# Designs tried in a protein design chat: VH-VL binders against Large ribosomal subunit protein uL10m (mRpL10). Part 14

Target 1, 224 residues: Large ribosomal subunit protein uL10m (mRpL10), of Drosophila melanogaster (Fruit fly) (q9vpl3)
Amino acid sequence: RGKINIQRPKAPHYERARVVAVTQPKYPELPKAKSCFKTRAERTQQQQENPYNEIIAREVRNWLDHSRLVAFFHLSSITADDIFRVRVQLHKQNLHLKSYGSKIIEQAVKNTRYEAIVPLFHSNHCIVFSPDPEKTAALLRIVRRVPQMVLLGGIVEETMLSRNQLVAYAQMPGLHAVQAQLVQTLSQAPGHLIQQLQAHQNSFVQVLDVHAKNQMNEETPKST
Key: E = the ipSAE of ESMFold2; O = the ipSAE of OpenDDE; V2 = 0.75 times the mean of E and O plus 0.25 times the DockQ between their complexes.

## First folded at step 3 (VH-VL)

Design q70 (from a19 with light chain N33D; framework fv_anetumab; at its last look DockQ between E and O 0.01; V2 from the best seeds 0.00; counts 0 for: pae E 12.9 > 2, placed apart)
Fold by ESMFold2-Fast, scan of step 3:
Structure q70 (fold): chain C 224 residues (1-224), chain A 119 residues (1-119), chain B 111 residues (1-111)
Amino acid sequence: as target 1 above (224 residues)
Amino acid sequence: QVELVQSGAEVKKPGESLKISCKGSGYSFTDYWIGWVRQAPGKGLEWMGIIYPGDSDTRYSPSFQGQVTISADKSISTAYLQWSSLKASDTAMYYCARQYDWSGYFDYWGQGTLVTVSS
Amino acid sequence: DIALTQPASVSGSPGQSITISCTGTSSDVGGYDYVSWYQQHPGKAPKLMIYDVSNRPSGVSNRFSGSKSGNTASLTISGLQAEDEADYYCSSYDSSSTPYVFGGGTKLTVL
């Protein structure tokens, strides 16, 4: 009977608070895995001027400031169950999937070196954050199974990388010094790189627009 | 090269305890799920459960919840399947395999451990 | 109790094509693109042949292909060879009872 208290004594109130703080995720999670999908109502709210937006933009800036790996994705229609499984797999690798509105992203990156990424977020999107750039290979392995998430590019060690550059970086995950050198080599022309990221996003948006029109025709056929 | 090596065949009596092992090599053991699959003699494959060695998050098939314990020791890159009390119906080939997650495919399999339980 | 239905056996001649079906419900095969196929030779561990409906792992012959229509997934083997003779198992995610379920298995005989 008493052995359970001797073998695992109950912690004092203040000590329990410390244990809970240590074991809790560092980021708030969406209860229903809605990080990569927003309802029509949520999208409508994002279009309104609201002081609350600055609070969320500050949250985004905190994620950007504390993450050595940031990956940007375009998101197609995905079920709550599917995105939940993806989120769990990412969380196991210290990768944190977040979704924010385009106005929030614009406010977060305004007056920063990354303001040029704003056009990437005019369509449905999500972002993956991590303090560990060595997890880039794990990220790409996980999202390979998620055709609804299309990699647009990212930021590694404060350096903007295109999709292809991020894939190249991921191929050397076990050698940190070599990866740092690769990032330096790949990031030689920042202006050209931003242009490449925007071109990729525009091309994908065009493909997605055609696909979305086809889906609309199938889902909501003309009622004649 | 990815390899999963399982412990050798076991012959046990009903009521005895047993712990079989599965050692991973050639990859980051803590970054991949390991699942356990059972195959009774002349029968098909049955999924038993899965573990993530990095944090020991474990999920079981309802048919095996409470019947077995799945665990892992990340310091020696080894996963375990354990019975507190064996039954004759536990006679089967047991495979460990690297699984994408609890919803996904097995990409590499161990050679199997034959467990025979007879009086 | 088998959650996914496969024919017990199929047969074909060398050079022929055969198809093995795997039928479930909307909570497994029909609801998700998480169907995989495994090949098992007697006395050996299973080998992944197809994952997530139609994807082929490196080292698997392009004679093997997968597809899905509604609640039924199919494995097609073209240009049958003697070494294809084996048991084949389908598998899927199951949202209703167990997270992962196998089919009953199909014995392929190459005549």
Scores: ipSAE 0.306, ipTM 0.666, lowest interface PAE 3.3, mean pLDDT 80
Fold by OpenDDE, look of step 4:
Structure q70 (fold): chain C 224 residues (1-224), chain A 119 residues (1-119), chain B 111 residues (1-111)
Amino acid sequence: as target 1 above (224 residues)
Amino acid sequence: QVELVQSGAEVKKPGESLKISCKGSGYSFTDYWIGWVRQAPGKGLEWMGIIYPGDSDTRYSPSFQGQVTISADKSISTAYLQWSSLKASDTAMYYCARQYDWSGYFDYWGQGTLVTVSS
Amino acid sequence: DIALTQPASVSGSPGQSITISCTGTSSDVGGYDYVSWYQQHPGKAPKLMIYDVSNRPSGVSNRFSGSKSGNTASLTISGLQAEDEADYYCSSYDSSSTPYVFGGGTKLTVL
């Protein structure tokens, strides 16, 4: 009984093969998930004066105005699936990943303090928004694993930060931790100050004592 | 404190297989890339590749693609570099290093593993 | 492929300031601020000295500074000391081929 080679099944008879070929459910090709992020070229071509650009620009402004953390990323050959995965992870941390055309961004930030960000949007990019600046560390942690996302810079508490500054910010202890440390330091300061003040006083007293002793010795008449 | 500790020096013959290790401690091992860097005797640093232990995403330099295998065991915070068949030209110091992010720098380095391949 | 070119060697006297250059062949070195510098003493592992062109990690002396102009990054060591004698490597992110590339290294001799 010839071992049915399960790894290389014999090609079905021609007639059966024909039937199978015809009866194979043509699954509609899942629409290739169009990358939600269009390449710069694709975005530039589509940036025709869309009356909706103003609406989108307004949306961008709203995000900027209500976000305490904004991070800008360059995207390099990222797939829709990868974006989705990242988006989900970010969303779990109340981080919102968005992508806009350069013209929309320009329109959104025109005559605002954020106009300086426009040059960052000359390439394929995305923006992450958050109402919580404490999520900077979480954001960076998540995107570290994503080779396609390169941090360019960001805005934290209405301050434009370079990539380096964002990284540094993320490494800093939280405000509360810093405050706690300050309080601790301040609480220790009076003790140290008192010690130093006392040390000086003690030294002064010692010097005076020595001086007094010396004067007493000089006043002792040499009994000839 | 962040520390990377590598396995000891290896002396091998051509054709032999080898797997060296790099153990990370003092940080979340799964949150940072681990890279391997080769340095031949008297030569410069060569980037070989990196792995993200969190999901084992691995990237190789074109020069090292197919020549070595980089892996990680996150359960023991250890990254590996392995050869199926060593060559004399593989004689070098091998460093593991933590990479901060994808575009980033190697901020912590292992002490290095010397691999000597001689007939 | 981005190639980073460094001088093979530089020398200086104690107390002097020296500069090591790192020149990239592509606009990527100029376009991104992802240049790092490493110091390596003989028989020791490399040590990160500068990241992102000009940032110093904690514990690195302020005598070390980094800058970039065009496609050339520079490491400057001020107040040169004997302990600064080492090999120095620049590195950069490479988006076109390899994620990461090292320069050829520069041997610094303190005279």
Scores: ipSAE 0.028, ipTM 0.606, lowest interface PAE 5.2, mean pLDDT 84
Fold by ESMFold2, look of step 4:
Structure q70 (fold): chain C 224 residues (1-224), chain A 119 residues (1-119), chain B 111 residues (1-111)
Amino acid sequence: as target 1 above (224 residues)
Amino acid sequence: QVELVQSGAEVKKPGESLKISCKGSGYSFTDYWIGWVRQAPGKGLEWMGIIYPGDSDTRYSPSFQGQVTISADKSISTAYLQWSSLKASDTAMYYCARQYDWSGYFDYWGQGTLVTVSS
Amino acid sequence: DIALTQPASVSGSPGQSITISCTGTSSDVGGYDYVSWYQQHPGKAPKLMIYDVSNRPSGVSNRFSGSKSGNTASLTISGLQAEDEADYYCSSYDSSSTPYVFGGGTKLTVL
């Protein structure tokens, strides 16, 4: 595998979303031109010039910080009815389908251990967030009937998993959750990073650690 | 063609019960949320609540919790809005609408049911 | 419930461009891309014009466009026509207290 871009790991900031008063005036409205036929380059420039891109990036960081399950997908062309059906099915399982611009994702994960995910957003993508990692099996059941969504990998209990590792995690019975919680308790902060670097040899142990929901914060983000 | 057809206008007295309907056609009724929206005479739109007919998961605006009952019968593709005891302040136009998801938008609307509650 | 803030009325002449604003907070318009706009002619049900901030459903004229900056969403109608005279409502998901909110509405008059 190529080099992981984690030169200096940084601790996550658990900052509440706080609205700080902005003294700057609102962005002036520009006359509409070519709005129906905007190119990819024009869309990219518009995103770069938006003065509130950091606010959107904070939303992404907030989802990442409050989700114990995050799954990344490549997204092929899909009809509005099909993506709506998928979003509704996912939502019923407390799985939240989102998409953001790749530059916003890059900005959101700066100075976090998740900077390595940026290349996954090279093409069209979508992300599924959930506070509940035991919903991984439900997620995979729903998307297997959606060939336009191709699983790339995910994050479970703050551990980055490949596609194969996430599938293996979803197949584990609930009885392993107690064993994974015990292992995770013994190996908490620095051991988490070391386990990631030793990926193949300890992938079964990592999957067990991901089942340690009972060790993490008991309070989950409410759906609404 | 997606269509939502609501029951006809109602004239009622305070204290009476009422159940109005919204029949969906042209799509998979159990795969979409149905929301209810009130519009009092000369006023704006007000979200009342929403139901997922596939499993009857129902959610209410705090302002309408306990005031109305939202239900659905998926076998006949119909959602309902029901009052056990109408008040004069319930006089309004009531719309059902298909919602993309509970956090999204209303893409198809019923024609509305005018409910008049007069003494 | 908390309504999103819209101007009570706006007006414009045929052929002009008009913009209707919809101001919320970071818990709704500012925090999520779930802003939609509805047109309502007298005696008719509302019609979806814009969803997810800027998307048009099929059958909606390309004269209608949407955008968002910070806590404020905007509906822009280019090439104003007499048929555009109606009430316009914005709406948004709201994570704080009510999962869905509407604006108070804006009456558009074509002069």
Scores: ipSAE 0.006, ipTM 0.424, lowest interface PAE 12.9, mean pLDDT 74
ESMFold2 (binder alone), look of step 4: mean pLDDT 92; pTM 0.941

Design q71 (from a19 with light chain S95D; framework fv_anetumab)
Fold by ESMFold2-Fast, scan of step 3:
Structure q71 (fold): chain C 224 residues (1-224), chain A 119 residues (1-119), chain B 111 residues (1-111)
Amino acid sequence: as target 1 above (224 residues)
Amino acid sequence: QVELVQSGAEVKKPGESLKISCKGSGYSFTDYWIGWVRQAPGKGLEWMGIIYPGDSDTRYSPSFQGQVTISADKSISTAYLQWSSLKASDTAMYYCARQYDWSGYFDYWGQGTLVTVSS
Amino acid sequence: DIALTQPASVSGSPGQSITISCTGTSSDVGGYNYVSWYQQHPGKAPKLMIYDVSNRPSGVSNRFSGSKSGNTASLTISGLQAEDEADYYCSSYDDSSTPYVFGGGTKLTVL
């Protein structure tokens, strides 16, 4: 955490998690380990039975329910101070950067139309939420300068979009009717996003390397 | 093109108040930080503080906390640096600069405002 | 360690290469890739020459390059020209006591 401490307002996820935690009248008993030699199945079962995972999963569902813009990113190695600076910058644009474990995400979207996103989170990942879909352009502009974050796709107005579709959406004017029409023309079944990402699974390192090279090889901010 | 235009030179006596300005044009004023940098005669650059005009969030260098006030009026794309009571030691060139969003570097600078404080 | 350490002066002849160092600690130069360099001609405002250690803004000559090793960042000017005669300042993010810190400045003389 940097010394600037720009972010003072409580993030929605922090507020919601706290409310859920204090309103739980009785916490279920935590699973107990039988031995240090647990099988993968036993470890997975114990994690799924953790009552605190359900509290965080409800936080994730609340973010999905209240956000008209959700963007998914692959996250390479980044320092805590660097990611904090990114969070502060995003927060000023009403963009909320969150990181959750893959099991929490799986639990949150299980039996929902968004269950197809689970494979996106098998590696290091983060999610950006916003109630304002017009902030998509601001999001992409900010993230362009963060080579460690690679856009995978997103959800706009409850519609799953690929990376290219989300980029196209960002280029449209902030007129509600035009944006709604674009979402309708770009919309795909939830499974299509995963299929497109699987086709490009090996390209994430290449995209990161290109971004790094662009930053090192004379890609500079231009005058207006 | 991005431009930062500062107010003209000032000559003041100790104890007087002063407010100098920095007007931004050619970009979205509320999406970038404005920093203030002081340069005493014949000396180097000193970072004083920054403001984010979109929400008026301000951060000061410890050396200048309580000595100056930084503010902004987003309706006219102008940032301000203000003293309630000037001292002779405040004599310096004052620059405003657009602080880049992510990394904190200054990509565009104003021309500077010379402030002279003498009896 | 309030200010970053730069040599007070450096000199070179036209066509030569010179290097200006900027030394800090692990809380500033060594800990982050947020080093920038500014050029200031007498009576003028500073101009950004390098940002994020080695990146060059549009319009800045490719004769200017930046690098970093440990706690020391370096600005290298190749093919030195008379117009390069100026004061050069480094700066870095500082997580210890001041969010940003400038170097003391280096006067480049072209002889």
Scores: ipSAE 0.006, ipTM 0.442, lowest interface PAE 11.0, mean pLDDT 76

Design q72 (from a19 with heavy chain Y105W; framework fv_anetumab)
Fold by ESMFold2-Fast, scan of step 3:
Structure q72 (fold): chain C 224 residues (1-224), chain A 119 residues (1-119), chain B 111 residues (1-111)
Amino acid sequence: as target 1 above (224 residues)
Amino acid sequence: QVELVQSGAEVKKPGESLKISCKGSGYSFTDYWIGWVRQAPGKGLEWMGIIYPGDSDTRYSPSFQGQVTISADKSISTAYLQWSSLKASDTAMYYCARQYDWSGWFDYWGQGTLVTVSS
Amino acid sequence: DIALTQPASVSGSPGQSITISCTGTSSDVGGYNYVSWYQQHPGKAPKLMIYDVSNRPSGVSNRFSGSKSGNTASLTISGLQAEDEADYYCSSYDSSSTPYVFGGGTKLTVL
């Protein structure tokens, strides 16, 4: 049953819009919850909700609340066998690949601190959850081999990060204090901190003969 | 400092059992797959199988499924390749190598273990 | 058993560029960007030269580069040096009955 999903991203600008939504700075003034939802989603909420969807929405809320790493991906057409292989590899690293309908995600995050993610799910998507943010590097290594999965951004320690910010975070394994500072700085001044992290990563690779064979161009830049 | 150190050369008779080892050091042993690659005298490389030491999940090449057993002991960072009954056709150099993932690439290789099976 | 197709031998002179091909099918080389290249000197273990088609590990000379077109991957060595003389093997993920396959190998001689 390798149903070909015919719904692919329409344009590079669509991916860019999704990434911008994820990487919004953590400022006191956030958009109204209502402005994050599409007309279709609002119509669904106005009408009586499916009880099954509410049960699954609670599962999604539980994953969001108990995961210190959440990564969002656009998912192009992929066979059941291919996604199963990816899921197995991710599970070995305590990374949990989940896919939920956009209506369920909307129900899960409505009136919560995670409302801003709703616009990311207008098309085919999947989410990776982990209680261990140090597994971000492992996640990126595994997903690099899956061209059908395009990283949009994520949440690390409750801070929204862009694709580039997640890559920078992954390139600096370190102490708790350093990682906390990285997350805070990336959310406030992404350009400044990212350059510093890349310079630090180069020095780290040189000194330690790095176990992960990472190189600067490995992220395969996406037009976004 | 990532290093894979294999056990020494073996000379065996047909029908004997054998277990060779591959010890990893300088990295987190449970975060990478360990693969086994065979090279018969004067021939090319043949992939035999892999193991994920963290949970002992194994994958075998169809050519070697049922012919060998791959195992690992994560407490001593060592992987094993085992035969219950050797054949003369098992004469080869056996390499262990660290594999990034089971569909990926071998970044570090052991020095090889030469196994000779003769009467 | 079945292996990816490589030429048995290739030769070149110091300073020359040479290319080694690796041909498979849509279930391996053509279907995925999971092609790797290994260098093996006589009596030594293989060494990773290229991974995922075109990526070079740290410590590998920038004279080595990889590419892929359809079902054929290529390893190119520029500015040939005497120490490049070795056997070269390609490998790929295989989506048919086995998850991994090697090429038959190519002997490079530097004259």
Scores: ipSAE 0.019, ipTM 0.518, lowest interface PAE 7.3, mean pLDDT 76

Design s10 (from a37 with heavy chain D52Y; framework fv_anetumab)
Fold by ESMFold2-Fast, scan of step 3:
Structure s10 (fold): chain C 224 residues (1-224), chain A 120 residues (1-120), chain B 111 residues (1-111)
Amino acid sequence: as target 1 above (224 residues)
Amino acid sequence: QVELVQSGAEVKKPGESLKISCKGSGYSFSSYWIGWVRQAPGKGLEWMGIIYPSDSYTRYSPSFQGQVTISADKSISTAYLQWSSLKASDTAMYYCARTLYDSSGHFDYWGQGTLVTVSS
Amino acid sequence: DIALTQPASVSGSPGQSITISCTGTSSDVGSYNLVSWYQQHPGKAPKLMIYEVSKRPSGVSNRFSGSKSGNTASLTISGLQAEDEADYYCSSYAGSNTYWVFGGGTKLTVL
């Protein structure tokens, strides 16, 4: 730097300096005393207390509390018309497509067992919520026709499932019986509840995978 | 025990039609996508397209759209790759492979390959 | 037809570590954590070694590891052995228009 004596500064630097000079005479009254004594912790607390973010985070928590099916997707570039058509098709199946900023999701799931999902939202994402876990198969049929939505995983009956586990769950015949078994598993006495849920999730998913494969291999339709 | 078994080698003349097969066993065939991958002699891998056997939904690579037809018969756990009119440039090894999900998946099991030679 | 850039060849000695790069764009490798690596011995079908950037299938040695930084994914093979000598291909999801693209392949030679 400084090798060119009389040449004009780079446009961004020059314009920024000029903007600062122009805006300086137009000072609003600033509470300097408060800013001088504001600690890093106080600044962090003020960010966390942003009323807009807290309202939306509460909305996300409400969706999680009332949804027995939650599916997480990476969302590639998609037109407004295309996503609208997908949203309408999902809504007909009581599936609700939502998109929230990563910071809002972090605030919503902080100090919950769902904290593990936060890394999934570092890129473009969307979430599908439903109070009806039987709609998992319908969800996967619909999104199969939407290549812009890439399944990452989900939560079914408060149990976190990987992508493969969620797909296996969707292929399971007799979802009512499977759900009853999952509820019984989750109702066991809690000693490190998160570890118990994870261990039972792995065992349950293996049972689901085996049963789904056996059912598909039989290729026997229910003749009721 | 998952296995994908492909049909035997083919020697054809330009202009002839051809249909090669890939039979899955040891898993729920309808639950997995079947992809087709081409490898020209001494060259790399090229993805051609995929099919979901449960409803025969297909997706093709832009390079192969309209050049080949992919189909499946779930009653016999078999996927197919078909040409209406072969060209010398179709000479290659053709692999089938399965994936759990079309856009988020990976090809975890592969067939042994079918060598197709097109010459006059 | 190749879309992802790999070095044509890489070499190492037994016991050493080598790394193979796979460079794409912000619309494929840079956008998605859906990078896979395949090993192909002469005359054989490809074998999945790594999926979703860094995950190993059952039966794949822990000497194989994957990573990604920006638009470049990397396969690292530690404790290099003679049987690792093969062609290696990367693959990435490339969006809904293209779906998958493969790299041009890298020939690994164990000296």
Scores: ipSAE 0.007, ipTM 0.428, lowest interface PAE 14.8, mean pLDDT 75

Design s13 (from a37 with heavy chain D52E; framework fv_anetumab)
Fold by ESMFold2-Fast, scan of step 3:
Structure s13 (fold): chain C 224 residues (1-224), chain A 120 residues (1-120), chain B 111 residues (1-111)
Amino acid sequence: as target 1 above (224 residues)
Amino acid sequence: QVELVQSGAEVKKPGESLKISCKGSGYSFSSYWIGWVRQAPGKGLEWMGIIEPSDSYTRYSPSFQGQVTISADKSISTAYLQWSSLKASDTAMYYCARTLYDSSGHFDYWGQGTLVTVSS
Amino acid sequence: DIALTQPASVSGSPGQSITISCTGTSSDVGSYNLVSWYQQHPGKAPKLMIYEVSKRPSGVSNRFSGSKSGNTASLTISGLQAEDEADYYCSSYAGSNTYWVFGGGTKLTVL
C-alpha cells in the first residue's frame, strides 16, 4: 500500500459524510421475474469466480493498512435497529464498524502480517476501524453496553494486542509518549499472542456453557 | 466509586454573571460526556446541553442555545455551566450528569445539584 | 416545553403493580430504542432506573421493568413498596436536532 495511497479509505469528518458512511447499503432488488437457483456445485464455481470478492478484499486491506486502531469482535444476534444505533455512536467517535465474510478476510490478509487473524472470523464477527488510536477508550465504553459484541483483540499502531492488552491501553492517559511506551510494554510478551486471541474466542464458548464466576480470582485478586 | 460533586448554592441579582462547576471522580473523566439538566422550583427536568471533555465539543437544547455556555477543564476533571447575564427565570436547581455519548439516551450518575436563586 | 406526555399522578397500594406511560412522537420514542426512566425523591438528585427501553442498571430492583409500543413507553413497578413513592421522569433521544427530551413527570403515591 504505502505511506500515502490514492485508494485510502476516507475517514469521515463532517456530519453528512458520517451519516452516509454508517448507513447500510440497500440491497439491489432483483428483477420481477424469479431467478432460478443453481446447483451446489454451480454456486461454488460462481463464488470462486466472483470478481467482486477481489474488490472487497482490496477494500478490507486498505482499511487494515490505513487504520491505526483495529478491533475484532464476536457478534451475537442483534436487531438491525440496535446495530444501526451502535454504528451511529461509533461513527461520532471516528470508529467504523464493518462486517465481511471469512473468505473475504482471508483473501485480504493473505501473505500479510495480519494473516493470523483469519481464525477469529469463523463465527459471526465484526471489525471496528479507526485512524485514531486515542479512541480505544471510547470504543470500549460504547461496546461495554452492547452485550452482543465481545472483544477478541485488536491492532494498535501495527501491533497485535490481546483483549486484556487493549483494555490496559484504553485505561492510560491520552498522552502520546505514555501511550507509545504502553504499547511497546504490552506487546513485549514473546510469542503466543495469536494463541491468546484464539484462546479468548474459545473461552467465550466455555462461558456460554457455564457462568464465569470461577474466573473472578483473576478479576478480583484482593482478599480480606 | 463514581462521583459527580457540584459547587454550592448561589444567590444572585438579575444581570450578574455566574459560573457553576461539576467535578468528576472515580472514573476517567474524558471518557464520558457531561450533561446539564435544569429543574425549576416544583417543575420537571429540562435538558440544557452536553459537553465532551476530551475536545470541548458541545451540543445544546434548542431552548437553551445562546442562553448559557458549557465548558470543561479535563486537567482538573471539572465541567462548567455559565451565564453572562442572569434573569429571575434562571432560578432553578441545576444538575450535572454523565453519559457515554450524546446519542446514548441515558445519564447513569448524577451530581447532587446546585441551587441558583436569582432575585432582585 | 414538555415534549413527552406522562400522567401527572398515579397511585397504588403496597404489593400491587402500577404502570406509568410516556407518549412521544415518531421522531423520538417511536424512532429510537433510547428511552430512560428516572426516579426522584423529594430534595434528591434523579436516579437512573431503566435505560434503552427495558434495561436495568446494577442495583435496581427487578420489580422495575420497561417496555415500548409505537410512540408510547411504559414503566411498570410490581410489588409496590412505600420506598417507591417518588416522582418518575421518562426521557428519550429525539435526534441530532433536539437531542434529549424529558416527560413532564409523574408523582407516584403509595397508599
Scores: ipSAE 0.005, ipTM 0.421, lowest interface PAE 13.7, mean pLDDT 75

